# Designs tried in a protein design chat: VH-VL binders against RNA polymerase II C-terminal domain phosphatase-like 3 (CPL3). Part 16

Target 1, 181 residues: RNA polymerase II C-terminal domain phosphatase-like 3 (CPL3), of Arabidopsis thaliana (Mouse-ear cress) (q8ll04r923to1103)
Amino acid sequence: FASQKLSLVLDIDHTLLNSAKFNEVESRHEEILRKKEEQDREKPYRHLFRFLHMGMWTKLRPGIWNFLEKASKLYELHLYTMGNKLYATEMAKLLDPKGVLFNGRVISKGDDGDPLDGDERVPKSKDLEGVMGMESSVVIIDDSVRVWPQHKMNLIAVERYLYFPCSRRQFGLLGPSLLEL
Below, E stands for the ipSAE of ESMFold2; O stands for the ipSAE of OpenDDE; V2 stands for 0.75 times the mean of E and O plus 0.25 times the DockQ between their complexes.

## First folded at step 13 (VH-VL; framework fv_ustekinumab)

Design n1 (from m2 with heavy chain L34I G35S; at its last look DockQ between E and O 0.81; V2 from the best seeds 0.82)
Fold by ESMFold2, look of step 13:
Formats: sequence, structure tokens, C-alpha cells
Structure n1 (fold): chain C 181 residues (1-181), chain A 121 residues (1-121), chain B 107 residues (1-107)
Amino acid sequence: as target 1 above (181 residues)
Amino acid sequence: EVQLVQSGAEVKKPGESLKISCKGSGYSFTDYWISWVRQMPGKGLDWIGIIYPDDSDTRYSPSFQGQVTMSVDKSITTAYLQWNSLKASDTAMYYCARDYEWTGDYTFDYWGQGTLVTVSS
Amino acid sequence: DIQMTQSPSSLSASVGDRVTITCRASQGISKYLNWYQQKPEKAPKSLIYAASSLQSGVPSRFSGSGSGTDFTLTISSLQPEDFATYYCQQYDSYPLTFGQGTKLEIK
């Protein structure tokens, strides 16, 4: 008898974390980020990371560790991203350092071929039916409603997590980002 | 056990081509970046470049850009460093190294034994 | 490019000595610095990453410190197997660069 545990599919970007490419970060913000990352290393649970080879800063959403702990007790957790496989793998390692939350349940759609980070110029949609099968009971947490045309009734939409200034500009938002506050 | 085993020493003349290899075993080859590092006789270490075996994403040091080509055959878990036309100044020991990463920190945690390339007339 | 300058280029010491080797970056690199040990005829071996984190299997007599531009590798009580060349290496920016090396010799 297979478990009838409900599946929870978690979007990565702007839902659990926010990433910014090096070339999208101003020098003054880079200095702040480096100081914060050094200080963050002293914490029991880290939230700010710098990835040289991906050319990215990544900031985890506050409360993520408590959320994942509690969610894992109630749901079978899955990660879903439209990012490439390298990115998906690295973010899964950050979110699940012991490998006990997702157990390889990470879905990526590959590299977009766009040289710019966060390519919102070409719409993409997400679909679980071809990956998880029709028999799954699924709850989805994502910041973007429009990327789930086939699963709208399963979706819990959350406010975007926008830590970096470039991410606010990407979505046309005015005012300071969380980094700037 | 993680191992990087490189091809044997090479003696070549200027103008000849060469392709040396680095076979990885004991780990998931496509999950780790591989760097190449040159050490000229009696000198220090020079980073040549890095490649991600899964998709062959490559980055070269400017001093080696256009001088060598890095490639991977992931079906046999092997990385390559290739010259189209060797120069006497290419005489050196060449290492491959696994660039281990955890939480954004990188180190060359396993190194091949080195391939000595000698280019002389 | 970030130049890494090690000091001294060579030093002689006796077994049991406390040895320090310094590495200076031409610009701030936070804690993105590694130390390697290389013995003659051998590939380098990772000692320390992130400026101060000891690699697994490395004896506790090795330690690293520093942030920004100035870094130190310390061997608290030199052993016979520690005579080697030591390299620092930054992973802040491409190209990755090494210091020129510090050769540690028996006195």
C-alpha cells in the first residue's frame, strides 16, 4: 500500500528564496552583501550565499527552516523550478543539506538560453501532470499564478520574496528592496 | 574513493597537437566542476579554466583563452585539455582538479596525479 | 585580475617551531581564500577553505585566519612532514589566482 500523503510542490524563485546575478548588483550593494555574508556564516542556519561559478547571490526567505521542518511532517515535498539543472541542484542542496526533505524530488525545465538572469520576456508554464501523474493529490505554493494554467485550483499564491533591488525592478516595483532597508 | 587519473607524460615538438585526459571515478562526475591547472617547471600554479561536465559550461583564464580547449565526455567520465599547435612555452605539468562546492565555498579537493608535457625541438 | 602575494617566498624552520605564512590580495576577497600544500613530485593538497575552515583529514596544527586582503596560515608545531610549498588561492573572482608559493625548508 502506497502512502496517500498529500504532495506539496514548492516553487523556488521568489517563493523560497531570491537570487541575483553579480552583474545586476551595484558595487555599493555588493559591499553590503559581502559583509552580511561574513556575519551570516556565524549563524546556526545560513540565509545568504555567494556562488562564484553561477555568478549569483542567493538569499533564503526568512523562516524557511521552520517552514520546511513543519511542512515535511505534513506533506511529501517537491521542488519545481523553471531554472536550469545546475541551479536547481544547488538550491536543493541549500534547502535540504541533509538530503532528507526532497529525496531527489526536484523538477527543473532546463536552461532558457537567455544570457540575462530572470528572463521574463518569454512566458513559461509549469505542468505537473506529465511529471507526477494524474493520480496525485497536490498542493502548490508559488508566487506566480499565471505559470500554473492547468493547476489553478491546487495553487496557494504567496507574495514574491524580493530581497535584491534588481528583482524589484524586474517586476516593475518602486521603492527599496529588502537589501536596501 | 574519489579518483582523478590523468593520461601519461607526453613529449612533443612545436606545432603538434595534443589532447590529454583526466578520468574521474568514485563520485557523480556530472555534479562537480573540473579545473585545469598548469605548473611550469620550478614555478607556481596557474589556473587554466573550469568546466561543468553536465552541460560543458566553460570559463577560461584570459591568459589561456584561445590557447587551449577544455572538453568533457561524460559517458566515460573524462575531461580533456587540448592544444591545436603546441609551443615550447607549453612545457609544464598539467593537473586536473575537482572543484568541490558546498554552500558557495569552493576548493580543489581532489587532484589528478599530473601529466607532464614536454615540447622541444 | 586579483594578484595574490605571499610572504615570505621561502623560509627555514626547525621541527617544533611555530610557523606563519601570509597572503595578501590586491583587493578585498572577503573569506574566499584557500590554502594548499604541495610536496615535491606530488599534486597539491587542500588544507583550508573559506580562509579558516580546516579540510577533512588535515591535522589540527594547521589553522587559517583573515578576511578582506590579509590572510595567515599558521602551523602551531612544525612536524617533519610539513616541509613543503604552500599556496594561497582566491575564489572571489575569475580568473582564479594563486599566490606565488612559500617554500618551507628544514633548517
Scores: ipSAE 0.759, ipTM 0.916, lowest interface PAE 0.8, mean pLDDT 87
Fold by OpenDDE, look of step 13:
Parts: C-alpha cells; structure tokens; sequence
Structure n1 (fold): chain C 181 residues (1-181), chain A 121 residues (1-121), chain B 107 residues (1-107)
C-alpha cells in the first residue's frame, strides 16, 4: 500500500508571502522596490515580484523555496487563501514555477473580493472543505489561529510575515518595515 | 493546442453596432487575461484593453474608454469586443491575444487570426 | 502614457547580416518590455519578454537587452524568414503601449 502522504494546508497571505497594492506603497518606496526587483531578477531564486494586472507587489518569505522543497517530500501540499481566484492562481504559479508542488490543489475563498481583503481585515472562518482526505491527516500552517475554529488541533501557528509598511500598519505595528531595513 | 479563433470579417456602415468574437481553446480560458489590439491599415499596433474572463475585470486604454466594450462568455470560452455606433475611423484589423503571465512578466503569447472591420458609407 | 519610440522606422539588410533595433521608453520601465514580430497579413508573434527572455520556440539568433529606458533587439544573423515588422511593447503601466514598429526589408 503506497503510504498516503499527509496533507499540508498552507495559508498564503502573511504566511508564505506578503503582498501590497500599488496604491498602498508610498512613492519613496516604489523606486526602492523597483531597484530591489531588478536585482532580484539576477538571483537564482527570486523573492520580489510586481504584478501589473493585479496592481500589487509580492514578497516571498525568506527560506520559502527550501521550505516548500522539504515539505513536498513529506506532505501533499495545498494552498489556501482568502483572496480571489486570480490572486490564488498567480500566487500558486509563483510558489510553484515548475507546477510540481500543488497540482491544482489551491483553495480560494474570495470570488468577488479584494485579494488582499483577507481574514486579517475581516475575520472569516476557514475550513477544510475541498481538501481531500481525513481531517486527522491534515496539518495546517497559518499566521492566524482564530480563523480555524474547527481545526485548531491541526494548526501550526507561525509568525506573520510582514514586508511592506502597509502590512505593518494593518496590524498596528510601529517601527520600520522590512522593506525599509 | 492553445488557439484563439476570431469571427469573420465585417463590413459595416457608420452608426451601426458590431460585436466581434474571440474563442479560446486548448487551455483554461478563465485563468488568462485576454487583450484586444487594433491595427489600422498600414499602421502599428494599438492596445485597446484587457479583460480577465473569470470575473470580467477590465482595463481599457483611455483612448478606447467608452468607445468599445469588452465582455466574455465563459460557458463557451469566448471574448467579445463591441461597438454601439461604428465610425469610419474604426476601420482596422482587430486582434485578440492571450496575455501570459510568468512571475510578473506579461506577454501576448497567442494571438487570434484577426478580424477585419471595414466601416464605410 | 508611456511612449515607446523605435529606431529605425525601417531598415534594409541582407541575409546573414547582424541587425539591431532600438526601443526607447519615455520613462523608466525597468525590464517590462516585450518584442514582437509581425509578418504581412499575419498576427504578431511574441519574440522576447522581460526585455531579454527568449520566448519558447524562438530561434537563438534573436536576443534582447536593456533596462530602464533603452532597449535593443538583435538578430545575430538574419535569415530569410526574419524579414518582417518588429514592435516593442511596454507592460510597466497602463495603458499598455507599443512602439511604432520597425520594418525590416530585404536589401
């Protein structure tokens, strides 16, 4: 019997990456981001991206590539986002450029909503609807615990990844952002 | 195989309405933006706008805003470009193109064969 | 709007020649630039994206370079099938805009 891998459900926003809309980025930071993005293109593994059609910047959490590679060996990976389908699709492509990690296992809960209008702004409950398998075989990684009322035992809470100043403000955090450091 | 097939050539008079189509096949139609591009006779390429088929999110060039309307019918994987009242200056070849996104870079990787629209009195 | 200006508007060359086409943006667009090839009575074809990335299936004799405002398309050794009109296109900001085109003709 091929040992069935456990399922790993990965939240996207503030967990694996941080995104900011163009209009949420100050002019003084725009040029910095552009320079950083150009430099990032020269690296074997990119972490900073600009999406014109979505009107947003996206920064991947440091170590994300190593994490996903290791996790994929142990788990069947699933992406979970409160964003819309477009956002989910683009983030999935970003996190899985070779198309080998998720294979369509992407859950998006926002149909008509702002892709950045996540559970951090409007508390919404998440569930494992759409995740195949027994609940007992699911591990969840998310920065938010409160959104998983029925799956707390499956949840590994992680520190939020906040790269952009607007994201820090969203959570009431003072001081410079990672972008500014 | 990815294909975009456009509707046939149109001959119209000024003031008439027109709706041309672009049918996508061979890929997930709702996951890729579709752009429309105008090419007047003997001229260059003019970007008209772009639409995301899944939610019909649209972006128009200011020069075409209010002049044309983009829409989609997801059930038949078809994008549309329409005019309510054609002008002689609308005479051109119109292309639809799939906008392929890769890590923040966009390119029109597949094009329709074009629809020639002729507007004359 | 970001204006894209190509140079030259037209040029004549022979098979085997090295050909260079330039595109200038009215403002900085980083590497958000594409190159297309269009043959008569045909739809455009994607050649280069992200200023220097070769589209799948495009011959290696095509190359792109540049960043910011100045970009270049190079054909290292012109082939008979390369006679066409070439367009640059920026996707830095809306509206998306094309260069006026460069017609490459046989000498």
Amino acid sequence: as target 1 above (181 residues)
Amino acid sequence: EVQLVQSGAEVKKPGESLKISCKGSGYSFTDYWISWVRQMPGKGLDWIGIIYPDDSDTRYSPSFQGQVTMSVDKSITTAYLQWNSLKASDTAMYYCARDYEWTGDYTFDYWGQGTLVTVSS
Amino acid sequence: DIQMTQSPSSLSASVGDRVTITCRASQGISKYLNWYQQKPEKAPKSLIYAASSLQSGVPSRFSGSGSGTDFTLTISSLQPEDFATYYCQQYDSYPLTFGQGTKLEIK
Scores: ipSAE 0.881, ipTM 0.954, lowest interface PAE 0.5, mean pLDDT 94
ESMFold2 (binder alone), look of step 13: mean pLDDT 91; pTM 0.934

Design n2 (from m2 with light chain G28S; at its last look DockQ between E and O 0.80; V2 from the best seeds 0.82)
Fold by ESMFold2, look of step 13:
Structure n2 (fold): chain C 181 residues (1-181), chain A 121 residues (1-121), chain B 107 residues (1-107)
Amino acid sequence: as target 1 above (181 residues)
Amino acid sequence: EVQLVQSGAEVKKPGESLKISCKGSGYSFTDYWLGWVRQMPGKGLDWIGIIYPDDSDTRYSPSFQGQVTMSVDKSITTAYLQWNSLKASDTAMYYCARDYEWTGDYTFDYWGQGTLVTVSS
Amino acid sequence: DIQMTQSPSSLSASVGDRVTITCRASQSISKYLNWYQQKPEKAPKSLIYAASSLQSGVPSRFSGSGSGTDFTLTISSLQPEDFATYYCQQYDSYPLTFGQGTKLEIK
């Protein structure tokens, strides 16, 4: 099919970037992060950000800008996160400041895990219903295999990006995080 | 162009309720936090709080928590600041302002013209 | 709460003067500081964000500097339209807080 462009569905968390809530960051690490964020502002391409209203730090994966530029030439890019709309919107703005890569192709789950419902479960699966095209015409990049029970043949699983110490602990990993190195 | 148009001046008595409005236009209303700021006559600026119009998530200054309520009607791109029982000390100019954010840096980049609220016996 | 203290509270200066207004935070706020200008009977106007970044449309005679607890706003050559009150404001932590203001009178 001569003009059909393959779709690339990109997970956000632990795939393109790593985020940590303020209350998950120890005070000693907070001081390091503030210093690094100030230094990062001197660089032409920033990778470390602090979001007061969301209460979190975000660190972009190294090489992200080069990857997105190259991928956009080969694929129609889509973002898919299980995070809420505010988070998805903010991360899309970081990854695509000119709005030319994703063109609104951002899928979020919103606040699916409302504690007031008495439901302790958070949705843990994703589905390609929101992606236009045949299943065989999409590629998925995600750090987690288990969130894609229906699309395993389309998935390229990548090594988790774990910058913050709390993120390593979330996955039960020992040893220092990238922030600590 | 971005505009925030506030409701007109109010003269009230202590104990009365009041709801003032701030209508946004020229931008995607649900994509930006919107703040409220008080300025008492001849005084500086006091942050009241911010609201995210998409889901009505709020942050209040402790000085205003429980004293005032922020809300939105996103179908008409309008935010509200509401008192259930006004005090004379509520006499002030009240501004709404868009809290613009880029890369984690926040600033109130567009302000309404203000609503003067006078509360006297 | 982070207290923001401006100095001086007021000053008089002549057209052409270099004016410096300072803002001190009660604890470190990194570079998370805004400056606003407010003319009489008008809403505030954003001048500077992130301590030193000039807002679009603001004349280049305005500049900001500082990090941590000590910040300055400088007007390199004062113009008649710069008569106003200037406020710093931190966005490091809730509640967001403003300095008490510095009233600039052009004599």
Scores: ipSAE 0.782, ipTM 0.926, lowest interface PAE 0.7, mean pLDDT 88
Fold by OpenDDE, look of step 13:
Structure n2 (fold): chain C 181 residues (1-181), chain A 121 residues (1-121), chain B 107 residues (1-107)
Amino acid sequence: as target 1 above (181 residues)
Amino acid sequence: EVQLVQSGAEVKKPGESLKISCKGSGYSFTDYWLGWVRQMPGKGLDWIGIIYPDDSDTRYSPSFQGQVTMSVDKSITTAYLQWNSLKASDTAMYYCARDYEWTGDYTFDYWGQGTLVTVSS
Amino acid sequence: DIQMTQSPSSLSASVGDRVTITCRASQSISKYLNWYQQKPEKAPKSLIYAASSLQSGVPSRFSGSGSGTDFTLTISSLQPEDFATYYCQQYDSYPLTFGQGTKLEIK
C-alpha cells in the first residue's frame, strides 16, 4: 500500500506571503518597490511581484522556496485563501511556478469579495471542506488561530509575515515595516 | 491547443446595435483575462479593455468606456463585445486575445482571427 | 495615459540584415513591455514579454532589451518571414497602450 501522505493546508495571506493594494502603498514606497522588483527579476528566485490586473504588490516570505520544497516531500500540499479565485490562482502560480506542488489543490473562499478582505479584517471561519482525506491526517499552517474553531488540533500557528506598511497598520503595529528597513 | 474563434464579419448602419463573439477553447476559459483590441483600417492597435471571465471583472480604456460593453458566457466559454449604437468611426477589425499572466507579466499570447466590422450609411 | 512612441515608423531592409526598432515610453514603465509582430491580414503575434523575455516558439534571432523608458527590439539576421509590422505595448498602467507600429519592408 503506497503510504498516503499527510495533507498540509497552507494559508496564503500573512502566512506564506504578504500583499498590498496599489492604493495602500504610499508614493514614497512605490518607487522603492519598483526598484526592488527590478532587482528581484535578476535573482534566481523572485520574491517581489507586481500585479497590474489585481492592483497589488505581493512579497513572498523569506525561505518560502526551501520550505515548500521540503514540505512537498513529506506532505500533499494544499493552498487556502479567503481571497477570490483570481487571487488564489495567481498566488498559486507564484508559489508553484512549475505546477508540481499543488496540482490544483487550491481553496478560495471569496467569490466577489476583495482578496484582501480576509479573515484579518472580518473574522470568518475556515474549514477543511474540499480537502480530501481524513481530518486526522491534516496539518494546517496559518497565522490566525481563531479562524479554525473546529480544527484547532490540526493547526500550527505561525508568526504573521508583514512586509508592507499597510499590513502592519492593519494589525495595529507600530514602527517601520520590512519594506522600510 | 489554445484557440480563440471570433464571429464573422459584420456590415451595419449607423445607429444599429451589434454584438460580436469570441469563443475560447483548449484552456481554462475562466482563469485567464481576455482582452479586446481595435484596429482601424490601415492603423495601429488600440486597447479596448479586458475581462476576467470567472467573475466578469472588467477594465476599460477610457476611450472606450461607455462606448462598448464586454461580457462573457462561461457556460459556452464565449466572450462578447457589444455596441448599442454603432458609428461610422467604429469601422475596424476587432481582435480578442487571451491575456496571459506570468509572475506579474502580462502578454496577449493567443489571438482570435479578428472580426471586421463595417459601419456605413 | 502612457504614450508609446516607436522609431522608425517604417524601414526597409534586406534579408540577413540586423534590424533595430526602438520604443519609448512617456514615463517609466520598468520592464512592463511587450513586442508583437503583425503580418498583413493576420492577428498580431506575441514576440517578447517583460521587455526581454522571448515568447515560446519565437526564433532566437529576436531579442528585446531596455528598462524604464527606452526599449529595443532587435532582429539579428532578418529572414523573409520577418517582414511585418511590429508593435510595442506597455502593461505598467491602465490604459494599456501600444506604439504606433513599425513597418518593416523588404528593400
Scores: ipSAE 0.886, ipTM 0.958, lowest interface PAE 0.5, mean pLDDT 94
ESMFold2 (binder alone), look of step 13: mean pLDDT 94; pTM 0.953

Design n3 (from m2 with heavy chain W102Y; at its last look DockQ between E and O 0.69; V2 from the best seeds 0.79)
Fold by OpenDDE, look of step 13:
Structure n3 (fold): chain C 181 residues (1-181), chain A 121 residues (1-121), chain B 107 residues (1-107)
Amino acid sequence: as target 1 above (181 residues)
Amino acid sequence: EVQLVQSGAEVKKPGESLKISCKGSGYSFTDYWLGWVRQMPGKGLDWIGIIYPDDSDTRYSPSFQGQVTMSVDKSITTAYLQWNSLKASDTAMYYCARDYEYTGDYTFDYWGQGTLVTVSS
Amino acid sequence: DIQMTQSPSSLSASVGDRVTITCRASQGISKYLNWYQQKPEKAPKSLIYAASSLQSGVPSRFSGSGSGTDFTLTISSLQPEDFATYYCQQYDSYPLTFGQGTKLEIK
């Protein structure tokens, strides 16, 4: 019998990446982002993306590619987002361009809502509904602990990744953003 | 194999309503934006708008806003473009196309064969 | 709206020729530009996306370059099947807009 891998559930927002709506980005930062994005295109691994149809910028957490590659060898990977299906689909494609990491294992909870109007602003509970396998074999990586009331023992809390100024403001943080540094 | 098949040619009079269709197959219909493009006889391409079939989110060109309506029936993987009252100036070829997105880049990678709409008195 | 202006509107060339078509945006659009080919009574075909990325199945004789406002489509050695109308299209911002087209005819 082939040994079954443990399941790794990965939160998207403020965990694997940070996104900001176009209207949340100041004009002075827009030009910077455009330049950075163009430069990013020349890199073997991209981290900064602009999505017109979603009206947002997305910045991947540093080391994300290495992390996903290593994790995929040890775990069956699942994506979890409080965003809508469009957002989840696009982020999954972004993080897995070849479709080999997640293979459709994507959970989106905000089907009718703003893709960025998740639990970060309005606390919502998450669960493992839709994740196949025994709960005892699931590891969760998320920046938010409180949203997993029934799965605290499965949770590895990680530091929030905040790249955009608006995201820092969202969490009441002062000082320059990573974008500004 | 990805395919977009559009409804047949239409001959209408001014003031009449019309709804043309575009059926997608060979891919996850709800996961890709679908665009509509107009091409007047002997002219270039005009973007009408795009629709996301999963939630029917739409983006219209200002030139077409209020003039046409995009819709979808997910159950039969079909998109629609409709007019409530046609004008002679609506005479054109209408294309549907899948708006494929990859890492923030968008391209109409698959096109329907087009629907010719002729509006004349 | 972002206006896309192609040059020339039409050109004649022979098989084997190197052909260059230009597209200019009314404002900076980074690399958010596509090129399409349309043959008579056919739907457009995607050639290039992101200004320089070749669409799958497109011959390598096609290439795109540029960023910001000025873009070029190049056919290194024109083939008989390449006679068509070519369009650039920006997807930097709504509304999406096409160039007026460049008709490539046989000399």
Scores: ipSAE 0.887, ipTM 0.961, lowest interface PAE 0.5, mean pLDDT 94
Fold by ESMFold2, look of step 13:
Structure n3 (fold): chain C 181 residues (1-181), chain A 121 residues (1-121), chain B 107 residues (1-107)
Amino acid sequence: as target 1 above (181 residues)
Amino acid sequence: EVQLVQSGAEVKKPGESLKISCKGSGYSFTDYWLGWVRQMPGKGLDWIGIIYPDDSDTRYSPSFQGQVTMSVDKSITTAYLQWNSLKASDTAMYYCARDYEYTGDYTFDYWGQGTLVTVSS
Amino acid sequence: DIQMTQSPSSLSASVGDRVTITCRASQGISKYLNWYQQKPEKAPKSLIYAASSLQSGVPSRFSGSGSGTDFTLTISSLQPEDFATYYCQQYDSYPLTFGQGTKLEIK
């Protein structure tokens, strides 16, 4: 069966964007976010979004629009998130408003055959077995090395994108977040 | 094309139960929130709530919480609004509407024709 | 809950007039505001979302403006088909709330 492109598997959270729930955002930061979102609407491409139905703010990583445009010409693009189906669908729509980049190639919680066992010490991991072809035919971009124990040779690890203060707390980091700068 | 077709007008007495329907067609029914809106005779619009057909997640206006029940049968792309015991004050036009999302902005972009519910002795 | 107050409650105007309808929110809602048009015995129709974005097929004589708490719907040159009731509605937070409506009548 013919294949003319390598696959590029992209993590969503902290790789392409950063999201925060409404209840994780302090009132003073909410005021800043509202002003920034209004200003962002004046730009050619938006990077800051508020999703009422999910109770969530989402900030796209700088340069993402140019990256996706260029990557789509070189690779067959896939999204892979441990977020639920609704979240994955919304983020795919956000990143691909014309539906020409991913074309349904979105893997979410429960879509990748997530292994569950009785050992509560074992964190969930991402796995391309059963979802994609040979592992040597894919390139993976993700901020988390640990979640890819079976695909280390395929992984390009990137620095976490931490825009919201709550995301910095999640990873135990001190000092201001990008929102606060 | 996107269409929402509601069940016909109802005439009921206080204390009776009622279930009215809204059938969606021409779009992926499970991918959009569906809202219910009440309009009392000669009055404005009241938001009742919205339901997500895929998992039946709901958001009710506090004014309607416990007064009505929203539900969905995905297999026939139909949403329902239900009362266990009608009151005369429930007399109104009831609309269903699709809650369309424009990447963080929301509008009721398609509406059913409405179901007139009359509750009188 | 966010209360939405429209002014005026009713208004009479002639074809060709410029009409302005105001909507005020009880707290800041940024630009998260819809406008709907409802003709007698018909379902509402979406006109504007995000305070100022026209829905597809809405004539350019309709415009919306405002942010925060104060919003305006303007019809620059009233046409016979514009006589209707107009509602604002916020989507900043649940519960979603409508203004009480502004009835635009022919003089």
Scores: ipSAE 0.761, ipTM 0.905, lowest interface PAE 0.9, mean pLDDT 88
ESMFold2 (binder alone), look of step 13: mean pLDDT 91; pTM 0.928

## First folded at step 14 (VH-VL; framework fv_ustekinumab)

Design ctl1 (from n2 with heavy chain W33S Y106S, light chain Y32S; at its last look DockQ between E and O 0.52; V2 from the best seeds 0.00; counts 0 for: pae E 2.9 > 2)
Fold by OpenDDE, look of step 14:
Structure ctl1 (fold): chain C 181 residues (1-181), chain A 121 residues (1-121), chain B 107 residues (1-107)
Amino acid sequence: as target 1 above (181 residues)
Amino acid sequence: EVQLVQSGAEVKKPGESLKISCKGSGYSFTDYSLGWVRQMPGKGLDWIGIIYPDDSDTRYSPSFQGQVTMSVDKSITTAYLQWNSLKASDTAMYYCARDYEWTGDSTFDYWGQGTLVTVSS
Amino acid sequence: DIQMTQSPSSLSASVGDRVTITCRASQSISKSLNWYQQKPEKAPKSLIYAASSLQSGVPSRFSGSGSGTDFTLTISSLQPEDFATYYCQQYDSYPLTFGQGTKLEIK
């Protein structure tokens, strides 16, 4: 019998990465971002991206590449986002440029609306519909515990990754953002 | 092999409508955007717009906004550029080109052979 | 809109020559610049993307450099098949815009 891997379900926004629309970024921060992006291009692994087609900046959580590499050896990886399909697809491509990690295992709950996560003020829930296998064989990594009411036992809650000032404001956090540090 | 095959040359009169096509093959059609470029006789390249086949999202050059309409039929992996009322000034070669943004960079890496549109009274 | 200005508009050169074409953006576009080659009655061909990255299948005699507003396409040793029109194109922001082109002719 072939060994069956456990499934790892990964949230995207504020878990693996943080994104901000161009219009959510102040001019002074845009200049900083551009400079940082230029520097990032010189690194063997990039973490900061400017996507014109989506009108947004995306910053990957530090250590993401190492994490995904190691996780892929142990788990069948799945992406899960409350964003729309287009956003999910683009983020999947970003995180898996060779298409070997997720292989289409991407779940998006959003419609053709905002490419980012939906309004946190509107209660939404996630489930494991579409994730193959027994629930007992699924591990979930997400920054939001409340969205998994039926799968709390499968959930590993992680600290939110908030890089952009607008994201901190979204969660009512004061002080400088990681971008500003 | 990635290919973009465009419809044949068109000869039209002012005021007529026209829809030209660009069929993609050899790749996942919905994973890449398609741009349209105009080249008037003996002139340079003008970006018309870009369409994303997955959700039919579009961006138009301001110069072409309202003048043309981009669309796609995903079922046959074909993109379209259409005019409701042609002008003599629409006489040009029209190219479709595959594009997508990767890590912030993009390029028109594959081009159709072009469709020559001639509008004359 | 970002305006792209190429220089020169045309030039004549001989086989074996080193050729340099410049492109200037009206504002900083970082490295969001492509170069294309177009031969008569043919579709454009991608040469360079991201200012300096060589497209697959393009000969190494082609190179791109620059950042910000000033960019350069260089052909180290001109070959007969290189006589064509060259275009730069920015993708920093919409609308995408091309340079007016540089026609490279045989001397």
Scores: ipSAE 0.276, ipTM 0.772, lowest interface PAE 2.0, mean pLDDT 92
Fold by ESMFold2, look of step 14:
Formats: sequence, C-alpha cells, structure tokens
Structure ctl1 (fold): chain C 181 residues (1-181), chain A 121 residues (1-121), chain B 107 residues (1-107)
Amino acid sequence: as target 1 above (181 residues)
Amino acid sequence: EVQLVQSGAEVKKPGESLKISCKGSGYSFTDYSLGWVRQMPGKGLDWIGIIYPDDSDTRYSPSFQGQVTMSVDKSITTAYLQWNSLKASDTAMYYCARDYEWTGDSTFDYWGQGTLVTVSS
Amino acid sequence: DIQMTQSPSSLSASVGDRVTITCRASQSISKSLNWYQQKPEKAPKSLIYAASSLQSGVPSRFSGSGSGTDFTLTISSLQPEDFATYYCQQYDSYPLTFGQGTKLEIK
C-alpha cells in the first residue's frame, strides 16, 4: 500500500504515555489508581489502564486522542519503541482501538534491522535505516534526543510525560508527579 | 480463522514423561499469550499457567509450579506442556487457550479441543 | 490466592426462565472477571469479560454485572442451547482462579 502523506514516527514512552511497573508503585498510590481506573473504564477514550500480564499501569498523555486524529489526516503514522513486541502491540491497541491509525506500522525492540537476536545485544538507539527507508521523508516526535543519533534533523523533541512518581525518580526529578498532583 | 489444535489423547503409566502440544494458526502467534487449563474428570477448571511466546516468559499457578513445564517453539507456532514424571492424579483433560487482552482486560477467547491424559497402572 | 465461590453449584430450570448465577471473590477484583460457558465434552467458550462486556457472537440474553467482590451472570430467557456449566474467573491477580462451576440442567 502507497501513501501520499509524509511519515510521522511517534515514540511511545514519555511521549504519548507513561507506564509504571506494579512493584514501582507504592500501596497508597495503587489505591488511588484503582479508583481512577474503575471510573475511567466507562469513558469512550480511556486514559488509565492496569495490565496484569505485564505487571504495569499505563497512563495516556492528555490530548492524545485529538492529536492522533489530526495527525492521521496529515501523516502516515508509525509507532516506534525500545520496548518489546508484546508491549508495543498492547500500546498500539490502546492508542488505536479501531485499528485505523497505524495498520501494523509498529516498530519495537529488534525490528529496526538489527542483526543481533539476544536481549543483551539489543541496540541502545533507534534507527529508521533498514526499517522504513527514506529518513528525509519522515518527522519524528520523541522525548529523547540521544536515542536518535542518525536522525537528529528529523526529530521534534517534546517534554517528557511523567505521571508516576517512579518515572520522576528515573529522571532524577524532585517534587510530586502528576499522579500526586 | 484462529485455531488451536492439540495433540491426541495419551495413555501413560505413573513415572513416565509426557509432552503434549498445542499448535496455533490463523493469527500472529507471538502477539498473544497462551494459557493452559486442567479439568479433572467431572470437576471444574484449574489454571495451570500462561506463557508469552515472544520471549517465553511464564507465570505458573503455585499448585503446578515445579510439577509441569510450559514452553514454546515459535518457529512452528507450537506450545507445549511437559511432565517429567506423571502421577495418577495427573489424569485429566488439558486445554490450551489464547489469552486476548483489550485495554487491560483479558479473556481466553479461543480454546483448543483438549488433550485427554490418562495415567494408570 | 483469590478464591472464587459460585452459587448455586447446580440449578434446574425450564426454557424461558430467567436464570441468575452469582460469583463472589474473596477480595476486591474491581471489574476483572470473566464468564465462560462449557457444554458437555466441549471446550469452554468466553461469554463475558470485564464483568459486563459481552463477547462477540454471544446472544444479548446474556448479561453480567458487578464490581468488587459480588458478580452476577443473568440469562433473561433461557434457551435450549443454554443448558451447560458456567464458570467465573478472575484476572485481577495471579494465580488466575476459576469458580467451581454452576451446572444448569433441564427441569
């Protein structure tokens, strides 16, 4: 299938959403999250999810639904994550419940043309060469510049989305997370 | 069309080993986890565990931990349930089932036909 | 482990009856509950997920309700093909656990 739109490559973590493992969430915060999640279930476009099998909470960035709708009219959308394929698949389902935005254009750990097959050999950077082709025809939105050593001119860096307290600690930030506000 | 086809019935003696199979087709095998469920004759359903074919990560029920091993060969889209030493109490129907998760809610949406394992002297 | 208790264990009913089966969890599972139907000598079939969401292809006479610890499966007008065993199953925490089953028989 050929597209007449430019490609937009979207990072997942800290760009479109924030995830936290169960063991990274304090009991007091889990109580709050469970109440919020039950309330959120009835909304047509949910923003808070609990995944038993991955052992994690996931919170979508506010405004993401309007952004994706508008971006899909201008760009062919792609998701690109350093997470594994299961994670990428589940996040794509959250972001595209009708299956009309990405159409399988989801790139995860190992999909970027890396010949290495072992977990410890997975590349520490993202690369569109060998996966998508022409990088000059793409726009990239990601919170991290250092993961794109080969595509810096295509990158629009955005502020990290930090909902969970553990995510603030991961980046050495003081003060409350968005969950705590 | 999603299908889970299990290996045929087995008649074994206590102490023997056994490996039964569940072949998935009609879907991307590595995109979904796969569960194993035991049903003893005339009894209800017991969850054995779940395996993620992409990285072979597993979760076992404590009552089955160390009693049985789940594995996959994703190159032939096949999952396995294996005993090193069968007991008479292992006599049961064994089902594999695909775990489909949508927005954090999971269900076993497709089931294999079952493999009857009979262990008797 | 979260224990799931179904009531009743067995039930006799006639075609056209309204049938209610309950499932109680030993601790809160929010809405993380499935219902399955199993006919004799067949594999189980998914009916309801997330306590109340009807699985594709399942007739609308089936409905589920509840949150927390108390859940209900209702069949509004029993049909001949509904005579089966019904299981609830929680997915809030590992290990996943099933209720003991409710056998629905022709009266």
Scores: ipSAE 0.442, ipTM 0.774, lowest interface PAE 2.9, mean pLDDT 86
ESMFold2 (binder alone), look of step 14: mean pLDDT 93; pTM 0.948

